VH-VL binders against Adventurous-gliding motility protein Z (aglZ). Designs and how they scored, part 14

Target 1, 119 residues: Adventurous-gliding motility protein Z (aglZ), of Myxococcus xanthus (q1d823r4to122)
Amino acid sequence: RVLIVESEHDFALSMATVLKGAGYQTALAETAADAQRELEKRRPDLVVLRAELKDQSGFVLCGNIKKGKWGQNLKVLLLSSESGVDGLAQHRQTPQAADGYLAIPFEMGELAALSHGIV
Key: E = the ipSAE of ESMFold2; O = the ipSAE of OpenDDE; V2 = 0.75 times the mean of E and O plus 0.25 times the DockQ between their complexes.

## First folded at step 7 (VH-VL)

Design td2 (framework fv_trastuzumab; at its last look DockQ between E and O 0.05; V2 from the best seeds 0.00; counts 0 for: pae E 11.9 > 2, placed apart)
Fold by ESMFold2, look of step 7:
Structure td2 (fold): chain C 119 residues (1-119), chain A 122 residues (1-122), chain B 107 residues (1-107)
Amino acid sequence: as target 1 above (119 residues)
Amino acid sequence: EVQLVESGGGLVQPGGSLRLSCAASGFTFSSYYIHWVRQAPGKGLEWVARIYPSRGYTRYADSVKGRFTISADTSKNTAYLQMNSLRAEDTAVYYCARVGFPGWYPGYFDYWGQGTLVTVSS
Amino acid sequence: DIQMTQSPSSLSASVGDRVTITCRASQSIYDYLNWYQQKPGKAPKLLIYAASSLQSGVPSRFSGSRSGTDFTLTISSLQPEDFATYYCQQSYSTPYTFGQGTKVEIK
C-alpha cells in the first residue's frame, strides 16, 4: 500500500497509475493535513511524499514520520524539484532522513524502481 | 526571536572594495541558507548570492560573479559579502535574508535584516 | 533565467476594496512562487510562500493562487496598513528573480 502526498492532482494521478501498474495499492492525499488523516486511518507500507506541499513542508512531515508519530519503520520516499537538490543532499545527512530521494524531473521508471527497493 | 542585522555599508569609490556583515541570532545559523538581496534606490529587488553555512555551498547572480564573495563564520553566527571592483550600479540597500526551513532551501525568505546602504560614487 | 512579469505596475484603491495582483513566469516553476510586501524604508515581509501558503502572522485577507504559470495575490478587503509595494519571487532555480513590483496606493 502506497500513500502518495502531492498537491498537484494530475502529477499525483500519474504516479498512482505507474505504481498501480507495478502492483501497488495506492491512496492519494493533496495536503499534509489530508496525509495525516490517512496515516491515522490506515498505515501504508510507503509514503511517497512531495516536499513542496501547499500547507506544510514535506520535510516537516517526513521528520514527524521518522520520529515515530505514526509508528516506527514507516518508509518515506521524498520527492523534490531541481531547486531542492542542495536541500535534498543536506536532508539526507540528518537523523530525520527519508528512506529514498528522487529529484524532479525524473522518469516514472525511477519512481517504480526506488519504491520497490525501499519496500 | 529571529534577527538578522547587516552592517558595513558606506560610501566607496568605483573600483573599491567593501565587506558587509550579517549577524544572526535566534536560530541555528549553520542549518539555514543565508541570502543577500539588494535594492537600488527607487527600484525593485535583485537576488545577489546565497550560502549554506555548514557546508559552504555558494551560488551567485551573474551580475556579481567574480567580483563578490559570500562567506560565513559559524562560530560567530555571521555571514559576509566581500564586494570587490565596485561599480556605480552596485549602489543599493543590501539585505540579508534567511530561508524559512533548516537544511533545505525552498527559496522563500521568512526573515530579513533592516538593510545596509552601499553607495558607489566618485 | 526565469522572468517574472508582474501586473499592474501600480493601482489605486480604497479601504475595503478587493485587490488582485498577478505574476506570470516565463516557464513552469510549479508552486515555487512567493509574495512579499514592502513599505517605504522597510525590508520586505513574506506574505505567501509556495504559491498559496499563508505565512504565520499574516492576516487571512491575503491569499495566493496558481493557474499554470499565472499566479495571483488577492487582498479580500484592503486595510489602511496594506498600502505598500508587493513583489512576487520565483524560487524554482537560481538566479532567483522578482517581479518588478506593484505599488498599491490610496485613492
Scores: ipSAE 0.007, ipTM 0.574, lowest interface PAE 11.9, mean pLDDT 85
Fold by OpenDDE, look of step 7:
Structure td2 (fold): chain C 119 residues (1-119), chain A 122 residues (1-122), chain B 107 residues (1-107)
Amino acid sequence: as target 1 above (119 residues)
Amino acid sequence: EVQLVESGGGLVQPGGSLRLSCAASGFTFSSYYIHWVRQAPGKGLEWVARIYPSRGYTRYADSVKGRFTISADTSKNTAYLQMNSLRAEDTAVYYCARVGFPGWYPGYFDYWGQGTLVTVSS
Amino acid sequence: DIQMTQSPSSLSASVGDRVTITCRASQSIYDYLNWYQQKPGKAPKLLIYAASSLQSGVPSRFSGSRSGTDFTLTISSLQPEDFATYYCQQSYSTPYTFGQGTKVEIK
């Protein structure tokens, strides 16, 4: 199961289509708050997490997930359009780093490949 | 009106260098991927490289890695393809093309330049 | 890399004919498949994107469809201006790859 946290609806649906085609079940969250609610309902295997969320930084949410009850057992793929490639590289060096990073815009094939590698 | 105009093509000897330009107009240059696609005489189309001008994201085909460099000047709305160590097999019409969806990477090329011919021959 | 196998490499047809061109991807690319038309000495022109979406300004006689990894470009009634070479192209992952092309010639 994959939880997609993305505020852009069409983008979220496109990602969901690719992930479903790869054999994953998907759930969508539009905000960090929605994501948190979903995480409380059921544990996903992977969170595809946009860094630029409306209500909270996805970087912060990633940190909270990694510090949470599932810890490193909950995988996170962080998507970001901020700070470019260097910004993502910097976050990767933090203790609460995601398990994968993608810079937006990206190719759906890359999303599928990274998801398979992480889960 | 969206427009892409390539320039810089010409005749060059093997091992030589050439710099192509792609002048863009009619759209927000920084919001779109710009690609180079080439076509050898009488042959099909081959993807070469891409750039997202505002962020400098680049990627290359294996056939040109280490030899070609794609770049962009957002102040001039122009993308470039620096081609070094040219080979005979690099002979082609080089097109620059725009990806048709800003901020995404759907990869369809909705606008193309007229192309510029690069001939590598001794 | 993803290979796009296009068929046929060439065909002869008459004005008014129904023309079908196919491309098969070596793996799933979902609907990340585009079709282009190219005439001699000209740049390619986008016809169909996302497997079945008609590009603005393109005549409705052009259509695209998908079945798994098989894609089809159809010209319902060939017009004189449709004699050209057609290419499919996948945009699922880099390197982007094209079919080898289909030349539609006048019979």
Scores: ipSAE 0.357, ipTM 0.830, lowest interface PAE 1.4, mean pLDDT 92
ESMFold2 (binder alone), look of step 7: mean pLDDT 92; pTM 0.943

Design td3 (from tc1 with heavy chain W105L, light chain S31D; framework fv_trastuzumab; at its last look DockQ between E and O 0.62; V2 from the best seeds 0.00; counts 0 for: pae E 9.4 > 2)
Fold by ESMFold2, look of step 7:
Structure td3 (fold): chain C 119 residues (1-119), chain A 123 residues (1-123), chain B 107 residues (1-107)
Amino acid sequence: as target 1 above (119 residues)
Amino acid sequence: EVQLVESGGGLVQPGGSLRLSCAASGFTFSSYYIHWVRQAPGKGLEWVARIYPSRGYTRYADSVKGRFTISADTSKNTAYLQMNSLRAEDTAVYYCARVGFSSGLYPGYFDYWGQGTLVTVSS
Amino acid sequence: DIQMTQSPSSLSASVGDRVTITCRASQSIYDYLNWYQQKPGKAPKLLIYAASSLQSGVPSRFSGSRSGTDFTLTISSLQPEDFATYYCQQSYSTPYTFGQGTKVEIK
């Protein structure tokens, strides 16, 4: 199972299509609040998480996931636009680091491969 | 207008080296992936390498890995392909190309190409 | 690597004919398939991106479609300027790979 947290609907659908083709079941959340509701319903194997969400920073949500709010060892792949790339580098140095990082733009094959390696 | 202009092609002996340039204009160079694609005489197209100039992210085809190095100078809006240990099989027209973007959905289509520069590797 | 198998390797057609070129991917690439036209001595020119999206300035007689891992470029009514070599290219993952090309010739 992969929970995809991304406010851009078409981009979220594109990622969902790639991951479904790679054998994952996917769920979508457009906001951090929606993601939290989904996490309380069903724990995924992986959260693909956009840093630039409309309601809350994805870095903050990643931190809550890694502190164990929805259980230990929940895997996170954190992605951000070019404007957030320095944020990815800084976040990687914290105790709440994600399990993987992707800078946008990326190739969809990179998403599938990195997600597989994390899970 | 978007333009890409290759230069630096020529005749070189096997085992030699050559550096190609791709001068870019008409767009924000540092924000686009720049690729090299080659075409042997009378043959099809083969992707060679890419770079994201802003961050220096690179990828290479296996056929050139360890021999070719792609680089970029954002102050000159120019990408480079350093080709070492050249082989007869590297004989081709080398194109540089820009990736078109659509909000991150479909990266990797080459919407603008240069005119190409010919590299001939022969003794 | 993802292999792109393009067919036919060449075809002969008359002005006004409907022309169909097929490209098959060795694995799923979703819609990450692009089509290019190349004339002798010229760089390739993008026609179709994302399997079916027409590039700006390309005539509407060109269209693209996908069925699973099979992709089709169609020219609905061939014009004199359409005699060229056509390539498909996957952009799903590096190394990006091209089909072997289809040369469209005058009958």
Scores: ipSAE 0.007, ipTM 0.637, lowest interface PAE 9.4, mean pLDDT 86
Fold by OpenDDE, look of step 7:
Structure td3 (fold): chain C 119 residues (1-119), chain A 123 residues (1-123), chain B 107 residues (1-107)
Amino acid sequence: as target 1 above (119 residues)
Amino acid sequence: EVQLVESGGGLVQPGGSLRLSCAASGFTFSSYYIHWVRQAPGKGLEWVARIYPSRGYTRYADSVKGRFTISADTSKNTAYLQMNSLRAEDTAVYYCARVGFSSGLYPGYFDYWGQGTLVTVSS
Amino acid sequence: DIQMTQSPSSLSASVGDRVTITCRASQSIYDYLNWYQQKPGKAPKLLIYAASSLQSGVPSRFSGSRSGTDFTLTISSLQPEDFATYYCQQSYSTPYTFGQGTKVEIK
């Protein structure tokens, strides 16, 4: 199961389509708060997490997930349009790094491939 | 009006270098990927490289990795393709094209192309 | 890499004919498939994007469809200006790849 945390609805749906096509079950969250609620209901195998959320930084949420009860067993793919290539690379060096990073905009095939490699 | 204009093509010997330019106008340069696509004489189309000018995101075809460098100057709305270690098989018309592609939501399509510039690699 | 197998490589047709060109992707690319028209000495021109969306300014006689990994470009009634080479192109992942092309010639 993959939890997609993305505030842009159509973008979330397009990602869900690709991930479902790859054999994953998907759930959607529009905010960090929604994501937290979903995580409490059911543990996903992967969180596809937008860094730019309207209520909280996805970087912070990633950190909270990695510090949480599942720790490194919950995989995170972090998507970002604002950090740039260097910014994402920097975050990768932190203790609460995601398991994968994608710079927006990206090809959907890259999302599918990276998700497959992480899970 | 959206416009892309390539320049810099010409005749070069194998092992030589050439720098192509793609001057863009009529749209927000920073909001689009700029791609290079080439076409050998009488052949089909081959994707070469892409750049997202404002962020520096780049990708290359395996056939040109290590030899070609795509770059952009946002202040000039111009993309470049530095081609080094040129080979005969690099002979082609080189097109630059923009992709109306945003955040992976839309399929990437080349909605505008330049007229192309011919690169001939020959002894 | 994703291979796009385009067929036929060439065809002869008359004005008014229905023309069909097919591309098959080596894997699922969903609707990330575009069609282009190219005339001699000219850059390609976008006809169809997202498998079935008609680009602005393109005549309605052009249409695109998808069935799984099979994609079809259809010209309902060929016009004199439609004699050209057509290419499909996937944008699902890099490297972007094109079909081999289909040359539509006058019979």
Scores: ipSAE 0.813, ipTM 0.922, lowest interface PAE 0.5, mean pLDDT 94
ESMFold2 (binder alone), look of step 7: mean pLDDT 92; pTM 0.938

Design td4 (from tc1 with heavy chain S31R W105F, light chain S31D; framework fv_trastuzumab; at its last look DockQ between E and O 0.69; V2 from the best seeds 0.00; counts 0 for: pae E 3.9 > 2)
Fold by OpenDDE, look of step 7:
Structure td4 (fold): chain C 119 residues (1-119), chain A 123 residues (1-123), chain B 107 residues (1-107)
Amino acid sequence: as target 1 above (119 residues)
Amino acid sequence: EVQLVESGGGLVQPGGSLRLSCAASGFTFSRYYIHWVRQAPGKGLEWVARIYPSRGYTRYADSVKGRFTISADTSKNTAYLQMNSLRAEDTAVYYCARVGFSSGFYPGYFDYWGQGTLVTVSS
Amino acid sequence: DIQMTQSPSSLSASVGDRVTITCRASQSIYDYLNWYQQKPGKAPKLLIYAASSLQSGVPSRFSGSRSGTDFTLTISSLQPEDFATYYCQQSYSTPYTFGQGTKVEIK
């Protein structure tokens, strides 16, 4: 099961299509608050998490997830468009780093491959 | 009007170097990927590399990794392809083309192409 | 890498004919497939993107369809200006790969 946290609806649906095609069940959340609610309802295996959320930083949410009850058992793939090529490198150095990082825009095949490698 | 103009092609010996340029105009350079695609004489199309100029995202085909470097100067709206250690099989017309995206979606279609510049690697 | 197998490599047709070109991807690429037309000495021209979306300015006689990993470009009624080489291209993952091309020649 994959939870996709993304505010851009069409983008979220495109990602969901690819992940479903890869054999995952998917759920969508548009905000960090939505994501939190979903996490409380059902534990996913992977959270595909946009860093740029309108209500909270996805980086912060990732940290909260990693510090939470699931810890490292809940995998996180962090997506970001704010930084350049090395923009996500800084977050990788934190104790609550994601399990994978992907810079936007990306090819959907890369999303599928990276998700498969993480889960 | 959207326009891409390649330049820098020519004749070079094996092992030599060449730098291609792709001058873009008529659109916001920062909102597009710029790709290089080549076509050997009488052959099909081969993807070479891409760059997102404003962020520096780059990818390369395995056939050119370690030899070619794609770059961009956003102040000049120009992308470059530095080609080193050239081989005979690198002989081709080199096209630059743009790919748009929206909201992270990267459909990957080349809606505008340059006229191409011929690179001939021969002794 | 994803292979795009395009067929036929060439075909002969007459003005007014219905022309069909196919590409098969070696794996699922969903609808991340584009079609291009290329005339001698010219750069490729985008015809169809996202498997079935017609690029602006392209005549409606061109259409694209998808069935799983099979893609089809159709020219409903071939016009004199349509004699050219056509390529499919996947953008699902890098490296982007093209079909081998189909040369549409005058019969």
Scores: ipSAE 0.767, ipTM 0.914, lowest interface PAE 0.6, mean pLDDT 94
Fold by ESMFold2, look of step 7:
Structure td4 (fold): chain C 119 residues (1-119), chain A 123 residues (1-123), chain B 107 residues (1-107)
Amino acid sequence: as target 1 above (119 residues)
Amino acid sequence: EVQLVESGGGLVQPGGSLRLSCAASGFTFSRYYIHWVRQAPGKGLEWVARIYPSRGYTRYADSVKGRFTISADTSKNTAYLQMNSLRAEDTAVYYCARVGFSSGFYPGYFDYWGQGTLVTVSS
Amino acid sequence: DIQMTQSPSSLSASVGDRVTITCRASQSIYDYLNWYQQKPGKAPKLLIYAASSLQSGVPSRFSGSRSGTDFTLTISSLQPEDFATYYCQQSYSTPYTFGQGTKVEIK
């Protein structure tokens, strides 16, 4: 139900814990390549996607998702750290905009609420 | 040597305005959320507002939305609380406090507090 | 908004007593709960963060625990300097909310 794409393992687990407590089934991917393998295997309802991935920009992966590579109804919540926040503003103005954006750092209650509103 | 020093409190009439300052030293100001928390005389603690100074991200308690504005000047390492349309129930000691950010975690606890500045709203 | 219900509002105890203070959240907040001590005329001081982690410089007689949405602050052997008011606070989401406070007084 939620695929979490984040290279920082402890952060990914913290997000998964909160989302599981909110009633979601979660899966993890540490790289864009791992995320693409998970998307091919099982299409989630929501992808929580870090922009700063080491192998491919999360903005590029979001673009592929919104172009319909894995279906038309796949929702994306795009996360970025302080260094990538200007990229969130630019990406929001493109045809491949995510369904939601969240700047790191944030309270975990924000993640839960925004994910619920998107799904 | 982390320090937070509030100033700008005083006596004001209902409907009046005040601006509080929170001068910060001993830490990287742009890497911390700055919060205002208030305490009416003889009462408990009430969260008021927060700001992330490097980006200006703000949140407010419902009791102050539309009347109070939190801001920051990173060149002066100072946060501000502009309080307009003051009411008797805004009478309190106002504290500023900080919350750090660690990689991937926002812990949300106030590890350092100022000593507070008293705002009295009375006719 | 997340309501924090703290009890008792006041208690009297003797030096050496074991003291417990409880706080209940109106919804799950995981471990995003903190405890503060406040002495008259002073700013609050952080004691416990993340439900059970002891802040640096806080004596080991203080401890915190969680069971579901119920949180407990324990002082294992009350000392003269522990007479103060104690607050819990959730940091799971804004608005951050505090318990009503527990005043610990000398018997």
Scores: ipSAE 0.327, ipTM 0.789, lowest interface PAE 3.9, mean pLDDT 89
ESMFold2 (binder alone), look of step 7: mean pLDDT 92; pTM 0.938

## First folded at step 8 (VH-VL; framework fv_trastuzumab)

Design te1 (from td4 with heavy chain S103R, light chain S28D; at its last look DockQ between E and O 0.68; V2 from the best seeds 0.00; counts 0 for: pae E 3.5 > 2)
Fold by OpenDDE, look of step 8:
Structure te1 (fold): chain C 119 residues (1-119), chain A 123 residues (1-123), chain B 107 residues (1-107)
Amino acid sequence: as target 1 above (119 residues)
Amino acid sequence: EVQLVESGGGLVQPGGSLRLSCAASGFTFSRYYIHWVRQAPGKGLEWVARIYPSRGYTRYADSVKGRFTISADTSKNTAYLQMNSLRAEDTAVYYCARVGFSRGFYPGYFDYWGQGTLVTVSS
Amino acid sequence: DIQMTQSPSSLSASVGDRVTITCRASQDIYDYLNWYQQKPGKAPKLLIYAASSLQSGVPSRFSGSRSGTDFTLTISSLQPEDFATYYCQQSYSTPYTFGQGTKVEIK
């Protein structure tokens, strides 16, 4: 099961299509708040998490997830378009680092490959 | 108007080097992938390399890996293809192309191409 | 790598004909497939992206469709300016790969 946290609806659907094709069940969240609600309902195997969210930084949310009840057992793939290489690289150095990082724009095949490697 | 203009092609001996340039204009260079695609005389299209200029992300076809280097100068809106250890099979028209975007994400279509520059590797 | 098998390699047709070109991907690439037209001495021109989306400025006689890993470019009524070579290209993952090309010649 994969939770996709992405405010761009069409982009989220595109990712969901690819992940479903890879055999995953998917759920969508548009905001950090939505993501938190979803996480309380059902634990996913992987969170595909956009860093740029409307209500909270995805980097912060990733940290909260890693510090939370699921701990390091909940996998996170962070997506970012604004932080670039530096932002993702910096986050990778933190104790609450994601399990994977992907810069937008990316090929969907890369998303699928990374997801398979993480889960 | 979006434009890509290649230059730097020419005749070179096997083992030689060339540096191609792709001058871009009419769009925000930092927001697009720039690719090189080549076409041998009378043959089909072959993907060569790509770069995201603002981040330096690069990838290469296996056929050129270790010999070619793609780079970009965002201050000049120009992408480059440094070609070393050239082989006869590298003979081709080299195109640079922009990858377009739809709905704020990456669909991967080449919506604009340069006119191409001919590279001939021959003794 | 993803292989794109394009067919036919060439075909002869007349103005007004319906022309169909096919590409098959070696794996699922979803709709990350584009079609290009190339005329002699010119760079390729984008016709269709995302399997079925018509690029701006391209005549409506061009269309693209997908069935699983099979993709089809259709020219509903061939015009004189459509005699050219056509290529499919997958953008699902690098390395990007092209079909072998289809040369549409005048009968």
Scores: ipSAE 0.852, ipTM 0.933, lowest interface PAE 0.5, mean pLDDT 94
Fold by ESMFold2, look of step 8:
Structure te1 (fold): chain C 119 residues (1-119), chain A 123 residues (1-123), chain B 107 residues (1-107)
Amino acid sequence: as target 1 above (119 residues)
Amino acid sequence: EVQLVESGGGLVQPGGSLRLSCAASGFTFSRYYIHWVRQAPGKGLEWVARIYPSRGYTRYADSVKGRFTISADTSKNTAYLQMNSLRAEDTAVYYCARVGFSRGFYPGYFDYWGQGTLVTVSS
Amino acid sequence: DIQMTQSPSSLSASVGDRVTITCRASQDIYDYLNWYQQKPGKAPKLLIYAASSLQSGVPSRFSGSRSGTDFTLTISSLQPEDFATYYCQQSYSTPYTFGQGTKVEIK
């Protein structure tokens, strides 16, 4: 089961299509608030999380996930555009590090492979 | 506006080395994947290598791994292909190309190509 | 690696004909398929990206479509300037791979 947190709807659908083809069930959230509501309803196996969300940094949400707010060992794959690449590098060095990182743009085959390796 | 200009092609003997350059202008060089694609005379297109200049992420075709090295100098907006241990089958026109992205985030198509530089590997 | 099987290898057609060129991918690549035109002595030129999206400046007689792992480039009314070799290319994963090419000659 994968929760995709991405504000750009068509990009979120593209990722969902590839992950469904890889055998996952998917759910979408456009904002950090929507993602938190989904996490409260049902725990996913993986959160694919955009750093540049409308309402809150995805780094903050990743931190809450890694501190155990919705259970221990919840896996996170963080995505960011080029403008967030330095933030990804620095975040990777913290105790709140995600399980994987992917800079936009990427080949969708890499999303599928990395998600499989994390889960 | 967007331009890619290859240079450094020429005649070289088997086992020799050659370095190709791809001078880029008209876009933010460090934020795009730069690829090399080659075409043997009268043949189809073969992908060779790519680099993300900002982070130095590279990938290579199996046919060139261990012999070719792609690199970039973001201060010069230039990518390079160092070709070592050249073989007759490396004879081709080498194109430098940029990957364009739908809506700024879908990887996947070569929207700008250089004019190519010919590498001939012959005794 | 993902193989792209392109058909036919060559064809001859008259001005005004509808021409179709096909590619088959060896695995699902979704819409990550592009089409290029290459004229002799020139670099390839992008025609179609994302299976069906027309690149800016490309005439509307060119179109692309997908059915599963089968992809089609269509030229609705062939023009004399369409003499070229056409290539499909997948961008789902590295190594990127091209079809073998289709040479289109005007009768």
Scores: ipSAE 0.344, ipTM 0.765, lowest interface PAE 3.5, mean pLDDT 88
ESMFold2 (binder alone), look of step 8: mean pLDDT 91; pTM 0.935

